VH-VL binders against Increased recombination centers protein 19 (IRC19). Designs and how they scored, part 22

Target 1, 188 residues: Increased recombination centers protein 19 (IRC19), of Kluyveromyces lactis (q6cq02)
Amino acid sequence: MVLIKSRKSIVTATNVCINSSSKFYLTEEQVQSLGDKEFLTASYRRFLRMRQFISKRQMVKESYTTYLRYKFKIEDFELKRSKLLSVSGMSAMDFRSSVQKSLCFLIKAFSISDAYSKDMIDDSHKCKKIIKNLLTVDYHRNRIINRSSNMYQYYRKDFTFFTDGQNIGLKQFEENLMRLNECLGTRL
Below, E stands for the ipSAE of ESMFold2; O stands for the ipSAE of OpenDDE; V2 stands for 0.75 times the mean of E and O plus 0.25 times the DockQ between their complexes.

## First folded at step 7 (VH-VL; framework fv_disitamab)

Design z3 (from s30 with heavy chain E100S F102W D103S S104Y; at its last look DockQ between E and O 0.03; V2 from the best seeds 0.00; counts 0 for: pae E 18.5 > 2, off the site)
Fold by OpenDDE, look of step 7:
Structure z3 (fold): chain C 188 residues (1-188), chain A 121 residues (1-121), chain B 105 residues (1-105)
Amino acid sequence: as target 1 above (188 residues)
Amino acid sequence: EVQLVQSGAEVKKPGATVKISCKVSGGTFSSYRIHWVQQAPGKGLEWMGRIIPIFGTAYYNQKFKDKATITADKSTDTAYMELSSLRSEDTAVYFCARGSYWSYGYSFDYWGQGTLVTVSS
Amino acid sequence: DIQMTQSPSSVSASVGDRVTITCKASQGISSWVAWYQQKPGKAPKLLIYAASSLQSGVPSRFSGSGSGTDFTLTISSLQPEDFATYYCQQYDSYTFGGGTKVEIK
């Protein structure tokens, strides 16, 4: 049930959704014309603006923010990819394109309107579920990291847990996520 | 560069069946939807249906539900549309188009060149 | 299904003219509208997506606006290569407008 409708958002009892707006997207011109630093800043800002739609729960918002910082500033995505995927020959996607698509993915996850078709709604829900699962996993990962300083390197930088054998579930999760990224051209 | 290349023109008799192909190259196939659009001579565009190749699920315009069957082969990055029980009214150019599944909106950013299907006795 | 009523069906204009094409949706559809250009014997070309976003490579003289039920495509200064048929499309059920043929006056 919709509680509040505005030009920018639809607020329900449990969710805040984007009322279809292009303001959260990166334009093609921006993607092509901005410098690297400017592009990253613009992208990060837009992802951060999406925080309000991720959840009404502050804890989830914080997890999201933490994840964003990791993704933009710390993660060696290509290293992670190389360790997870045994398939050679897949060219790395353009960085800017992958960021743009990731943003689009996120927007889709939290963009629902009463005017949406079943397909649109289903797609949105799929994206949302992926995002929610991702953040949930990351939340638990962070809990472990916060208990031991060496776990940061283990989970976030070297990805040693991929070969440890004690984190099979997490590895499988990351592998599936990476495969999804390969399919969608995203960097989730 | 992303390209959609369709099979060549077809001439069929009434009651016949025709299958048109649409091969996608230069981009990902599974992450997009492949749509089919009909354009009768001198008329506008009409959406027929779409398929999500990664899932193999097709969805149809109610008007074409009994006319068209849409399939996809992920191994060849090719989508197909089969038209059955052809009538003169089915004479048209048929376009395949790529639509966003995970990307911006659901607009059709790339199109095939079109396939003319002529149904005549 | 959502209907898209496009107007006018045809318009005669001269090079340099401002041309405006309108699509009205039978119900509210947010900003999920695209505009296409089609020339004779060719496939449609995407011009505008999400009501107002210009597709890459499309000249800036093309612009889109609108939300809810009323959407507009504008060519600020018509060029010789712009004589064509234009279509709007909504993303809910992918229905197209009836088309607008822009002809030389």
Scores: ipSAE 0.455, ipTM 0.804, lowest interface PAE 1.3, mean pLDDT 91
Fold by ESMFold2, look of step 7:
Structure z3 (fold): chain C 188 residues (1-188), chain A 121 residues (1-121), chain B 105 residues (1-105)
Amino acid sequence: as target 1 above (188 residues)
Amino acid sequence: EVQLVQSGAEVKKPGATVKISCKVSGGTFSSYRIHWVQQAPGKGLEWMGRIIPIFGTAYYNQKFKDKATITADKSTDTAYMELSSLRSEDTAVYFCARGSYWSYGYSFDYWGQGTLVTVSS
Amino acid sequence: DIQMTQSPSSVSASVGDRVTITCKASQGISSWVAWYQQKPGKAPKLLIYAASSLQSGVPSRFSGSGSGTDFTLTISSLQPEDFATYYCQQYDSYTFGGGTKVEIK
């Protein structure tokens, strides 16, 4: 078994990062008090640090890094959400909390310890499967839009493909992921 | 079921222009890639270019960029390829094909029947 | 552009023979390769997508393998309807291999 744990941080069944100074976690103090640039930098570093625990295969590590760049620099999450769910309201979870919870989701997915209950271990395995499926879908999407800037706009920026009646597999995946995000307060 | 139907065979003189149509029925047109493939007599397949009709812009094999013009009409679900300044070496069968979504492994899953263009003096 | 080097250019074979066709990409392309069958006077038909996935309605005697740069199409026991020309294709720049004609011996 493997646990990703600093001496001052734990992963709980509710996927809450407890206040501590850890190179893997964002503490509540960091969420509340860092400047915007420092928060984004600290967040990105922590997500990037996780890539070694997500996969040992270089191709998957590169795909993960590409996905992170997209999520941090390009994706308009609220636009995506409103178009997928046909709603006009903003997410209930604020941006910084959603980033923190997304990081905790990844840590839970790839940090397993004998100290976890059976339910926590099973939950971790489910989270791991979700992340692996997400990365697989994103890898295939990148191949679709590879070397085509017009497809990048279509799939990545304005999400016009959501209204395409023949994109049901990818649209359904994105809808399911967005519903999960609504439930968990994440921005996966 | 998805079907691609191309316009009929053409006989042209050198210097002429031909416009081949490819009508898509039984499936989505606008968001799929529509590709064009040349097959000269007794030769292999050569990719010429593609369009994604919803964006309206085409991407070409460098070999064909000054020969072919690929367009699409979303109102009729029809893609077109125009070949200009025809020469005898342009004699070939020209296929259209639909590029699949990622769930089909990025393959050309449906093909038109082909259009023979013969260029002779 | 990524070149696809397909070999052999032709093979003379009998019904029941095992036929193996290879393609080599000039750069790594993961598993994004398709294989097509074309009979004389007909449009190509998709056989294999994503290097190894069998298209619906294609007989199980066809199989694909490989990843990265080296890809193989295998016909385990050649049937009369399999005499055709076969092409590989990569999806990054849409390049086809030169083709392999499987002829009656």
Scores: ipSAE 0.000, ipTM 0.445, lowest interface PAE 18.5, mean pLDDT 80
ESMFold2 (binder alone), look of step 7: mean pLDDT 90; pTM 0.935

Design z4 (from s30 with heavy chain E100S F102W S107Y, light chain A50K; at its last look DockQ between E and O 0.07; V2 from the best seeds 0.00; counts 0 for: pae O 9.9 > 2, off the site)
Fold by ESMFold2, look of step 7:
Structure z4 (fold): chain C 188 residues (1-188), chain A 121 residues (1-121), chain B 105 residues (1-105)
Amino acid sequence: as target 1 above (188 residues)
Amino acid sequence: EVQLVQSGAEVKKPGATVKISCKVSGGTFSSYRIHWVQQAPGKGLEWMGRIIPIFGTAYYNQKFKDKATITADKSTDTAYMELSSLRSEDTAVYFCARGSYWDSGYYFDYWGQGTLVTVSS
Amino acid sequence: DIQMTQSPSSVSASVGDRVTITCKASQGISSWVAWYQQKPGKAPKLLIYKASSLQSGVPSRFSGSGSGTDFTLTISSLQPEDFATYYCQQYDSYTFGGGTKVEIK
């Protein structure tokens, strides 16, 4: 059974509950005790497992996977944060904690149950909208990047965001997403 | 240290409106839940509703849906609750409280000092 | 909406006594229960979250247990400063128990 689709296996009374098996969650022990390589591997596997719940469409699954690879292998998040927020220094949130919270955000977005309170359903819906918008924006960002190797360098590595035409909307989205990350302790 | 400071006591006549403020200092405001709790004279605690300031959305206990309006101002880190069409049974102490966004339990870790609203003719 | 039935409504006990307060939920709520202490004229103070986790700065004589529908707050050795009303809360929909007044003889 698909864990999110199985209402019997995601028990009521919790806001972020897809089956408490370690297969979908990063436990506190894993955050605290795994070596760096093992932590990254466990994290990446958990994010990949979520793609089935994000969409049944292969194109969206591939976009999600491409986004994950960028975030795990290429993005200098701290440089991006520094450039977008015009700040110096490292973020206040520990790297491992931010990864754990990002996974929790994703689980909250797609953990659906008819036994949840209105508050829990509202949380899920809000998180889901954010993830859907993020993937939509990433799809369009990739189209810009594919047209120019210089744009890949600017948007994926240097974090120089242009303001002409459609580009101002992309810059504003990136700024808003980074501010959301600061508030939530995530690295979406 | 996170602190929630509420506006002072209010005395109102029946039919009036009151707006109670809850300023959050020493911690994050926009990503947490700000809850409101009523304690009528001689009674226990009753949850009224909450807002998530970053989303601007409010969610209400059905009992208070037509009585209370909950808002937030992210620029001043202040939540508000407005009580309309006041009646004598609305006389109570009203607390604000902060709920964790990331905790699967959403427990209230910090509370305001309470605001007494008295409705008398 | 989940009802929280708290008992007893009051208890009178001596310093050093073990005091047990219970809450029963009308349906399963896992471990999503908090316990609060409220002294006269003051705001509630969080004691226990997630049914059994002790909040920072709370004396170790306070403990919580339970899962599902039945939850317990225990004060292992009552102290004079523990005079207060205690509330359980399920925080799926934020329903409070009716409260338990603890009076020290």
Scores: ipSAE 0.011, ipTM 0.584, lowest interface PAE 8.8, mean pLDDT 81
Fold by OpenDDE, look of step 7:
Structure z4 (fold): chain C 188 residues (1-188), chain A 121 residues (1-121), chain B 105 residues (1-105)
Amino acid sequence: as target 1 above (188 residues)
Amino acid sequence: EVQLVQSGAEVKKPGATVKISCKVSGGTFSSYRIHWVQQAPGKGLEWMGRIIPIFGTAYYNQKFKDKATITADKSTDTAYMELSSLRSEDTAVYFCARGSYWDSGYYFDYWGQGTLVTVSS
Amino acid sequence: DIQMTQSPSSVSASVGDRVTITCKASQGISSWVAWYQQKPGKAPKLLIYKASSLQSGVPSRFSGSGSGTDFTLTISSLQPEDFATYYCQQYDSYTFGGGTKVEIK
């Protein structure tokens, strides 16, 4: 049941899907040729453009935006990784590649088409589920952060919640996500 | 098929504490919200609070903040609600329900069968 | 806190009747309004979500509408199995309406 079909998207009663558009992707040339600042800006913009596909709900879109801001501007990903995996000897992932792959992951999550095979659909759904889950967790985390300024350091910078024993479920979630990132080469 | 199965009816004395369980099966647990709803005899539904198991924190209706404690065990896919300092006014059927933030709708799509808690001297 | 004022509290109707139930929010709310049906001794059943979306398996005689502060549930032609209590719920703060009991006239 398609309500609106455009060049950019397919909107149904329940979902917003990407209508195959190359504009959402980062090309290999862009990944290799852009300066660091330019690359980050280009990447960030593309992630922002994906906001419309995340959800029809404004609240979810806002959560997504907040998450993006954190990921691009604040998060020390390597610190987080080191604390979660307790592996100091692993080489750092290629930053640009990981960002590109993350974007691809996101696009995949919201790019269901009639031309997709069953496996592709399944993969898309899996990606979507992961995205929805992480945003859900982040939404609630952000609510707590907004209630207390010290929680910002706790959850966002120092990652103290990894060791305090009070947020085991959240830690496990983050650990699993990080392992997924290692597997896929992403930095979700 | 997703099912929410609650623990059985409870009879308690005033001042006692009761803990009700809600086991979720047939679907995901960690990323969904488990809600608790009170229904006094012959009365309407009243939202008490919710928990998202993966996060581990609960949010409460102000009315029930000092009455109810909501927890979740991810290892058993079970949510709990503890009611303390029971009074006759706490006599009610208590429902757990699953809510989704991300699905097609913002709604309680699956409900437990309810647990009757009777508080009598 | 957002209040949901549901009206009427009860309605007597006959099979085939059109029944309309209204919920009024104390302030402007999102379209995240749901309607539930509850029969005695049973858990509530979701009928409508997002104000107007019909839950799978629910008869088409049920419909929901509304935005802002006013929301309505309509049963176009009441059937014998529809005698029950109905509740609205807003999901900005999860408040339920007071309920509407649909009884046999």
Scores: ipSAE 0.007, ipTM 0.549, lowest interface PAE 9.9, mean pLDDT 89
ESMFold2 (binder alone), look of step 7: mean pLDDT 90; pTM 0.931

Design z5 (from s30 with heavy chain E100P S104Y, light chain A50K; at its last look DockQ between E and O 0.03; V2 from the best seeds 0.00; counts 0 for: pae E 6.5 > 2, off the site)
Fold by ESMFold2, look of step 7:
Structure z5 (fold): chain C 188 residues (1-188), chain A 121 residues (1-121), chain B 105 residues (1-105)
Amino acid sequence: as target 1 above (188 residues)
Amino acid sequence: EVQLVQSGAEVKKPGATVKISCKVSGGTFSSYRIHWVQQAPGKGLEWMGRIIPIFGTAYYNQKFKDKATITADKSTDTAYMELSSLRSEDTAVYFCARGPYFDYGYSFDYWGQGTLVTVSS
Amino acid sequence: DIQMTQSPSSVSASVGDRVTITCKASQGISSWVAWYQQKPGKAPKLLIYKASSLQSGVPSRFSGSGSGTDFTLTISSLQPEDFATYYCQQYDSYTFGGGTKVEIK
């Protein structure tokens, strides 16, 4: 067992515990009261801080950072949702709450402690598996995208691959992820 | 706001099967854990198992793993528990209860009204 | 599975009395304990979660304490509506204690 102590987190050989603090979580006041730029900055810093818990491998850290930048700076989530689920209108979940819940999902995925119940540990492992799969899929997608700007538009901006039948496995993955987002109020 | 409504009482013969429903209203069914609890006449509470509807995964108390089958139907916001090969000692009230997905505590904050299953020859 | 030993099994008390119910876990469970009240013919009602946090709508005469293995539910001034059976529950495998009947003296 390996213990890395700080007042903000505990890390063991098999578990990572991220204690509740303002450094890792978005408070309800922050969700309600921050200006838009301040909210995005605070959120981004918290997601970036999680990088150290996701993997010790530099390649995975870089993939995570690349994905995070895409989600914060580029992705039109509501367009993606509407095309993928064939629905009109915006999601019922407000943006700030969905960001807060997405951060909580990530913390659950990588914050396991000896104080957690078996059900909490099971839940954490499920969340972790989802994030790992997401990053693996995104890593492979990025390799394709790096070939041309048309692939970037196809996969990242207009989401044409949802409708043209050429990427059934990727479409199914994105559908499952979006249905999870609908149920949990997240924006993964 | 949140309400869990269970199906009505059942009388069954030994060896039969019963399927109890638990419909959730006033909240988001898929984002919760649904638990089942047995209470035999004059006895305490005993946890039987739970399902996480978004993942479709059920987990059972070892005592009940060969007796109970827990399922969920997201289209109707309803969880089910099927009891097979009923015996007289399965006579009990069966409760469903929910636990929130993001709640740090995972406590059972809302309960169904209970369903009495009577097994008699 | 973690066993929860609840005591006493019953207590006779009068309105206004202080009632204390204890629950001991067979191994450490931090603060992952809930307390429920159940009246005859009714579903259980959550009173306390995470050992000491009072559920919304529960009167302040109910309080919980403890961590590790030893947990206590206290009713500071018993009211007529408090005559019921009380259960502790640990969250690791959701095992309930045996229950404590609080009955009128």
Scores: ipSAE 0.065, ipTM 0.642, lowest interface PAE 6.5, mean pLDDT 82
Fold by OpenDDE, look of step 7:
Order: structure tokens, then sequence, then C-alpha cells
Structure z5 (fold): chain C 188 residues (1-188), chain A 121 residues (1-121), chain B 105 residues (1-105)
């Protein structure tokens, strides 16, 4: 049952979906022509605009925002990747492309259309589940991080938990996520 | 271990041009920032500019905008700084330094050993 | 442009002394101030970042504090290896302070 239908979204009893997704995408021109700062800013703003589709719950929205800030301002993605996959060097993926693909991933997760095939719908649902799971894990991680500056270094900067043997489950989660990123060309 | 190795000392005449190299090894290159810092003899540190190799875009201290040209070669993990129209005032040790692309609250974590450029008639 | 005024320019101290170095920004800035140590003929070394976070491997006798415009580096008990020049640096504009040389009294 559709409760609210607007130009931007379709709100149901259980979900908020993108009605017109065009405004959320980065164009190829933007990806190729924008300066570094402009590209990052444009990307970040688009991710932020996706917040309304992530969840109706404020807590989840806040977790999402916090995660975005980390991803855009703090995370050394390449360091994280190298440690998790035991690889040297950079990913073969272009930075801008990976950001763009990540945004597309989110859009796919929360888009809906009557024209969608069964496969498309299934893919969308899978993306959504991944995002929800990711945010859930990050929420719990942040609860720990907020208790100590040392935990921030431990989880967000140095990634010491990859090697200390105390957080095997979290490490496995991160490893799986990174492998997903390798497959999709994303940097979730 | 990440290392930055710079080219050797240079002696130049006024008006000449010099190009210093900074090769990065033991870590990623393209997704980081490579900075250049000037230190005149007996003086402090002064930031000159930076490049993000993956984008190839350089940003300069206004003071050095017409003096320095910063470039990077991703295929060799090497950054370059060219100094033009050299004057005696350009005599200094020049450091390259690596810093994170994202914000960690510091700009430089790994440094080259420095390159002395001497400009004398 | 943001200026970072560092004081003092030099300080004479003995082993075991408490040494305090101050950096004042020309305007209010974020807490994204770092401190570096440089020994003669060497590249600078990161000590403190985000005003108060100790870099890995740096002795605990080093500490940083401050916000707004005033930032401080403190060496609680000076050791022989600590005689060097120290620099503050503001992240946003990459501006360094003028440096403080810590010398043997």
Amino acid sequence: as target 1 above (188 residues)
Amino acid sequence: EVQLVQSGAEVKKPGATVKISCKVSGGTFSSYRIHWVQQAPGKGLEWMGRIIPIFGTAYYNQKFKDKATITADKSTDTAYMELSSLRSEDTAVYFCARGPYFDYGYSFDYWGQGTLVTVSS
Amino acid sequence: DIQMTQSPSSVSASVGDRVTITCKASQGISSWVAWYQQKPGKAPKLLIYKASSLQSGVPSRFSGSGSGTDFTLTISSLQPEDFATYYCQQYDSYTFGGGTKVEIK
C-alpha cells in the first residue's frame, strides 16, 4: 500500500523508495570533469540525500551519517583493503568510479519501479540487506568507539583488530565486505 | 615499510631550473597526497604544495605558485617538483612528504630525506 | 591566510624539565593541529595530531592540548633525545609555526 507518492519518493507502510532517481546519480561528466573537492562534495551531498531512504528510524539515519563521515573523511580504504586481502598496491578501480558505483549501489538498494524485472527486484533487495547489515555492524562498532579514543584508532585508523585475534567475527565481516567491493568495484 | 626517496643534492646558477624527484615505495601512491615542504638554511618549514596522483591535480601555496610545478607519475610511483627561475633565496632543503587523502588530523606521516638545492653565482 | 605564531622561538632546558610550547592561530581553527619534531639533518617526525592525539610509538611524556586559537605541546620530563626543533602545523592550510628549538641549558 502506497501511503505517500511524491516526485522524489514513494512511501509505504514499511519502506521509503526512490521514485525519481535521476537526481541522485553522478553524471559521467561530473565524474570526469569536476575538480577533486567539487567531486567529493557533490558525491557526499548525494549520499546524504539518500539518508531519507535508508530508514525511517532516526537512530539508523544517524548511524548512516556517521558512517558517511568516516568513509569520506577518515577511512584509509586502501590500507584497509591491503590488510584484509593481504595484497600490496592499489585497487585496479579508479577512485571516482568506485565512489560513483557505491552511490549506484545505494540507489539500487532503495529504488522501485513497476518496470523492474524479478531479477532487478531481487538485486535491489540484496543490496538493501547488505546496507542494513553494514549499518547495524557499524552502529555497534561506534558504540565501542565512542567510549575511548584508543578504540577509534583501533577500529577506524590502524585496524589493529584485524590481527589481534579478539574480533574474529568483525574481521570476517570486513573481509567479506571488502571482497564484495572487489567484485562490484565499490568502496562500501 | 613506506619509504620516500628523493633525488640527490643540486647546485644551480641563478635563473636555472631544477627538477627534484620523490619515489614512494612500500605502500600505495596514487590515493595519497604527496606534499613538498621548503626549509631554508636555519629556518622553519614552509608548505609549498601537494599533488593527488590519482587525480593528477596539484594545489599550491600562493607563495610558490609561480615558482614550483608539482607532477606525479603513477606508473613509477614518483612525484616531481620543478623549481624555475632559481634565485639565491631558493637555496633550501626541499622535503617530499606523504599524507593521507582523507582527513586524519595530520598532513604528513612519511617524509623523504630531503634534497638540498643550492643556488649560487 | 591562517598564521600560526609559535612561542617561544627557543628554550633552554635541562634533562627532567617540563617544557611547554605554544602555538597561536590568527583565527579560530579546528582542532586539527599537529606537532612535529625535527632533529638536525633529518626530516620532521609526527608527534601529535588532532591537537591531543599521540602518534603511535611516541613516548607518553609528549602531550598536546588546545582548541580555538591556542594550542600547546608539553614535554613532561625532557629526555636527552628530546633536544630538537618542534613545529606546530595547522591541517587546513598546511601552515607551520615558526618552530621552537629546545636546547641544552
Scores: ipSAE 0.026, ipTM 0.575, lowest interface PAE 5.9, mean pLDDT 90
ESMFold2 (binder alone), look of step 7: mean pLDDT 90; pTM 0.934

Design z6 (from s30 with heavy chain E100S F102W S104H, light chain A50K Y94R; at its last look DockQ between E and O 0.02; V2 from the best seeds 0.00; counts 0 for: pae E 17.0 > 2, off the site)
Fold by ESMFold2, look of step 7:
Order: structure tokens, then C-alpha cells, then sequence
Structure z6 (fold): chain C 188 residues (1-188), chain A 121 residues (1-121), chain B 105 residues (1-105)
């Protein structure tokens, strides 16, 4: 388990104890006032910093970094959402807020303190399982992609396999993850 | 639209127990926080506790932790609060409320109509 | 717990008046403040979230401001339906302010 310790909490309804240092979280002022490049840089740095708390195993760290790069540099989230859920229009949550919420989800997943109630520990553990599962799925998917450039286009750019059903388990996982994102306002 | 409907008013004797229901319709139940708020006669609002139904666990204001038990039934989209060992000072209106996602400042965006609990001898 | 000190406890005002209500937190709480309106016999209604964001369906005469420890709710031109009690709330320990009753002068 990756241990994150702090002497002060970020203010949340879950009472997650994370140091109020801006090193690990995005403030609402940063979400609203930073320029686009500055926001993306600040966000990416914070997600990268979480790598050390997700696992000590190099393979997991590399999988996380690969997934993070995909989410920031490659994925067209709104196109993927539209195809997976068969909807038109943009998600209700704006981009910056969804990035902030996704970072908070990771912080909750890997924050641990002696002062946590059982509820907070259980909540954190459930969030951690979700992150571990998505990294495992992405690792498997990357093994397939590395075998063929056509599979890269299929899985990463066009999302055409979502309509064909040849990888129904991966499709259902992506649909479930997207529905979770809708409920939580995240972009996991 | 989201609506929270509470069970009706109760008149109880000292020492009794009451269980108030809060049914959520027209919106998401299981991943939202459901809060309970007391308003004693002529007094302001006081937060009692909350539950996140998908995780099934409750968190309480220390003042109420020996008085209240908060539960949820995801199959009926209903939250419950049970008040035990009622005393006259427990006479109040009790509200349930839905907490927004964290990006809305954790505000209570929808409230139940309130349930009056009267404890009399 | 973070305490919320709300003032004034009551305001006598006329229709059309500008009304300002304040809350002070015992320590910094960024923008984690909401404002609620409650009419007699009714549930509270959310007006403002995150200190200054107007809830959907709330008239534009309501506004909120502040950050850190000092927060205000302003009603720019009081209407007959605005005579009610108003509460602030912070969300770390979910404490409410004591309330401000806005009455007809």
C-alpha cells in the first residue's frame, strides 16, 4: 500500500487528511484563474507526483505514467464519451473541474492516516481498487496495442471496437468507467 | 427533478425510539451524501450526520453519535435516521438533505420537507 | 469545529432595500461556504454555493462574496418573498451560522 501522511487535511466532506500544501492539490482559484498551459502543467505535475504513492513496483509506476500520458496527451474524452454512451453534447462537468476532481479522487484513494475513521479507510480502499483495476486493464490493452499499429488506431483514436463488440469485456469496462465519471464528475 | 420525501410527523413518549425515512426520487441516490439536520423549536439549524449510500457507512456529529443511527437502502433509494432514548429536548423538526458533489462546495442542494418529532409525557 | 459567527441576528427592512448579511469563520475555510433561505414552516433553500456561485433558479438579486474568513450575502433589492431567515454554512464540520431574520420594517 502507498502511504500518504499529512498533519493537516484538505477540507472535504469525507475528512480526508491531506496536507494543505498546494504541491498535491489544485485550489479552486487555480482552476479558475490559471491560463490553459499553466493549468495543464500544474495538473500534470500533481498527477505525476502521485506516482510514488500508487506503488513501489516499477511496472505499476510505468503503467500509471503510460495511462496518465494517454489521458493528458492522446485521449479525446468527449468523443469517447459520446461513442460509449451514444449521446450528443458535452458532459455536464467542465474540463478543468473534472481534472481537479480526478486528482482529488486519486488523493482520496491513497491518503492514509491514523486519524481516519473506518468509513474514511473503507472509502479510500474502494477508490484504490478502482484505480488499480483501471491500470490493470490499461496495461493489458497496451500489450495488445504494442503488437499492432492498427490496434493503436482502433483502441486509442477511433474507438471503433466499441461498436463492433470483438472486445466486449474491455468495452463494458470502458462504459462502466464512463458512467462512474458521469456520477462523480471525474475523467478517470 | 430531484425530490426528497420524508415520513410524517411523530408523537412519542420519553424513552421511545423513532425512525424517520427520506426517499429520494428524480435523481441519483447511491453516490450522493445524504445529510440530517435538526431544528429545535425557535432555534437554528444543526447538522447531525451523513451517509454515502454506495459505501453504506455513516459519519456523525459527536453531539448526536449516541442518539442517532443513520442507514440507507439502495434498493429503495431511501435513507433512514433512527433516534433512540427520546427525551423532551429531542423535540424538533428533522430534515434530510442531499449533498452536492465536492465541486459545488458540498452544499445541500435539495432538502426534504422536514419531519416534526414531538416528545411528550 | 470551525465556528460561524453570523451577523446581524435580525434586520428590519423595506421592500426595495439593499440587505447585507455577514458570516465570519473562526479559521480560514477558502470558499467552502453556502447560504440558505428558510421561510417559516418550510425547508431551507440553497441560494449560494462556494461563497459566490448562484444556485440555478435563484433570482439574480442575490449575490455572495468573500473568501478566507469573511463572507457576505447581499440582496440588492428586497422583494416581499425575501422576508425569511438566512443561514450560512461551512462544510468542514458542517456548522451553520446562527441565522439572520429579515423582517418587514
Amino acid sequence: as target 1 above (188 residues)
Amino acid sequence: EVQLVQSGAEVKKPGATVKISCKVSGGTFSSYRIHWVQQAPGKGLEWMGRIIPIFGTAYYNQKFKDKATITADKSTDTAYMELSSLRSEDTAVYFCARGSYWDHGYSFDYWGQGTLVTVSS
Amino acid sequence: DIQMTQSPSSVSASVGDRVTITCKASQGISSWVAWYQQKPGKAPKLLIYKASSLQSGVPSRFSGSGSGTDFTLTISSLQPEDFATYYCQQYDSRTFGGGTKVEIK
Scores: ipSAE 0.000, ipTM 0.449, lowest interface PAE 17.0, mean pLDDT 77
Fold by OpenDDE, look of step 7:
Structure z6 (fold): chain C 188 residues (1-188), chain A 121 residues (1-121), chain B 105 residues (1-105)
Amino acid sequence: as target 1 above (188 residues)
Amino acid sequence: EVQLVQSGAEVKKPGATVKISCKVSGGTFSSYRIHWVQQAPGKGLEWMGRIIPIFGTAYYNQKFKDKATITADKSTDTAYMELSSLRSEDTAVYFCARGSYWDHGYSFDYWGQGTLVTVSS
Amino acid sequence: DIQMTQSPSSVSASVGDRVTITCKASQGISSWVAWYQQKPGKAPKLLIYKASSLQSGVPSRFSGSGSGTDFTLTISSLQPEDFATYYCQQYDSRTFGGGTKVEIK
């Protein structure tokens, strides 16, 4: 049952979905023609606009925003990747493409239409589940950082927890996520 | 007792390069972060960068990314900072400091005595 | 980057005075804030870590407090040896405050 339908979204009792809009996407022209700063800014803004679809819960929205900030401004993705996958060198994936694909992944997670095939719906649900799990893990991680140890470098920059053996579950999660990124060409 | 001992004062011409050292004794070296901090005459403290000796990975303040190169020699428990293309503005006292990750929440619990680098024509 | 605004830049005080120094972050940060004392010609000395933990050997007249964006260093009763410059430092990017010079009135 649809509760609210707007130009931007369809809100049901259980879900908030994107009412298909090109506004959330990065065009190929944008990906190719924008400068790095402009591209990042444009991408970031689009990710932020997706916040409304992530959850109705303010806490989750805040976690999402915090995660975005980390991903765009703080995280050395390549360092993280190299540590998790025990690989040297840069990813073969183009930076801009990976950001674009990540955005598409997010959009897919929160886009459902009556015109969608069963497979498309299943894929959407899978993406959504991954995003939800990711944010849940990050929420708890942030709680630990802020409340207990505040080891920002430990978890966010140096990734010391990959080698200390104290957070095996979290490491495994990050490994799986990174392998997913390698598979999909994303940088979630 | 943990001590950080830095190399002596340096006088350089503009465009030159200088490398200062920071030897750590009395404690473990590889597991701690060694930081470098700049203090221009009469000015405040400014974080430049750090190295994790065990990994050999350095991270820089964006402001100093093209100015400073931080390295470490685990065999001698010594950290180094090289400053290139020296200008008068680089005249300052440079401190190394140990980041006490586990004990003091990344606070700098031990400091070197500082190294004055003077750049003058 | 996170900005740390320290205030005041200088303060004139007398022995026995209560002195409060504030450090304000541009955004919410962890409580892993440190305070340092520096005397002329010397390296900084750690006073407070994790916002409120007193470093070993530091007199109890020094205290730290704060969370979120606002952090404070307090000297309950200023002593002659306390005239110095003080700096706050935030953990996440290791940014120092601008410093506060405590001078004799």
Scores: ipSAE 0.000, ipTM 0.529, lowest interface PAE 14.6, mean pLDDT 89
ESMFold2 (binder alone), look of step 7: mean pLDDT 91; pTM 0.935

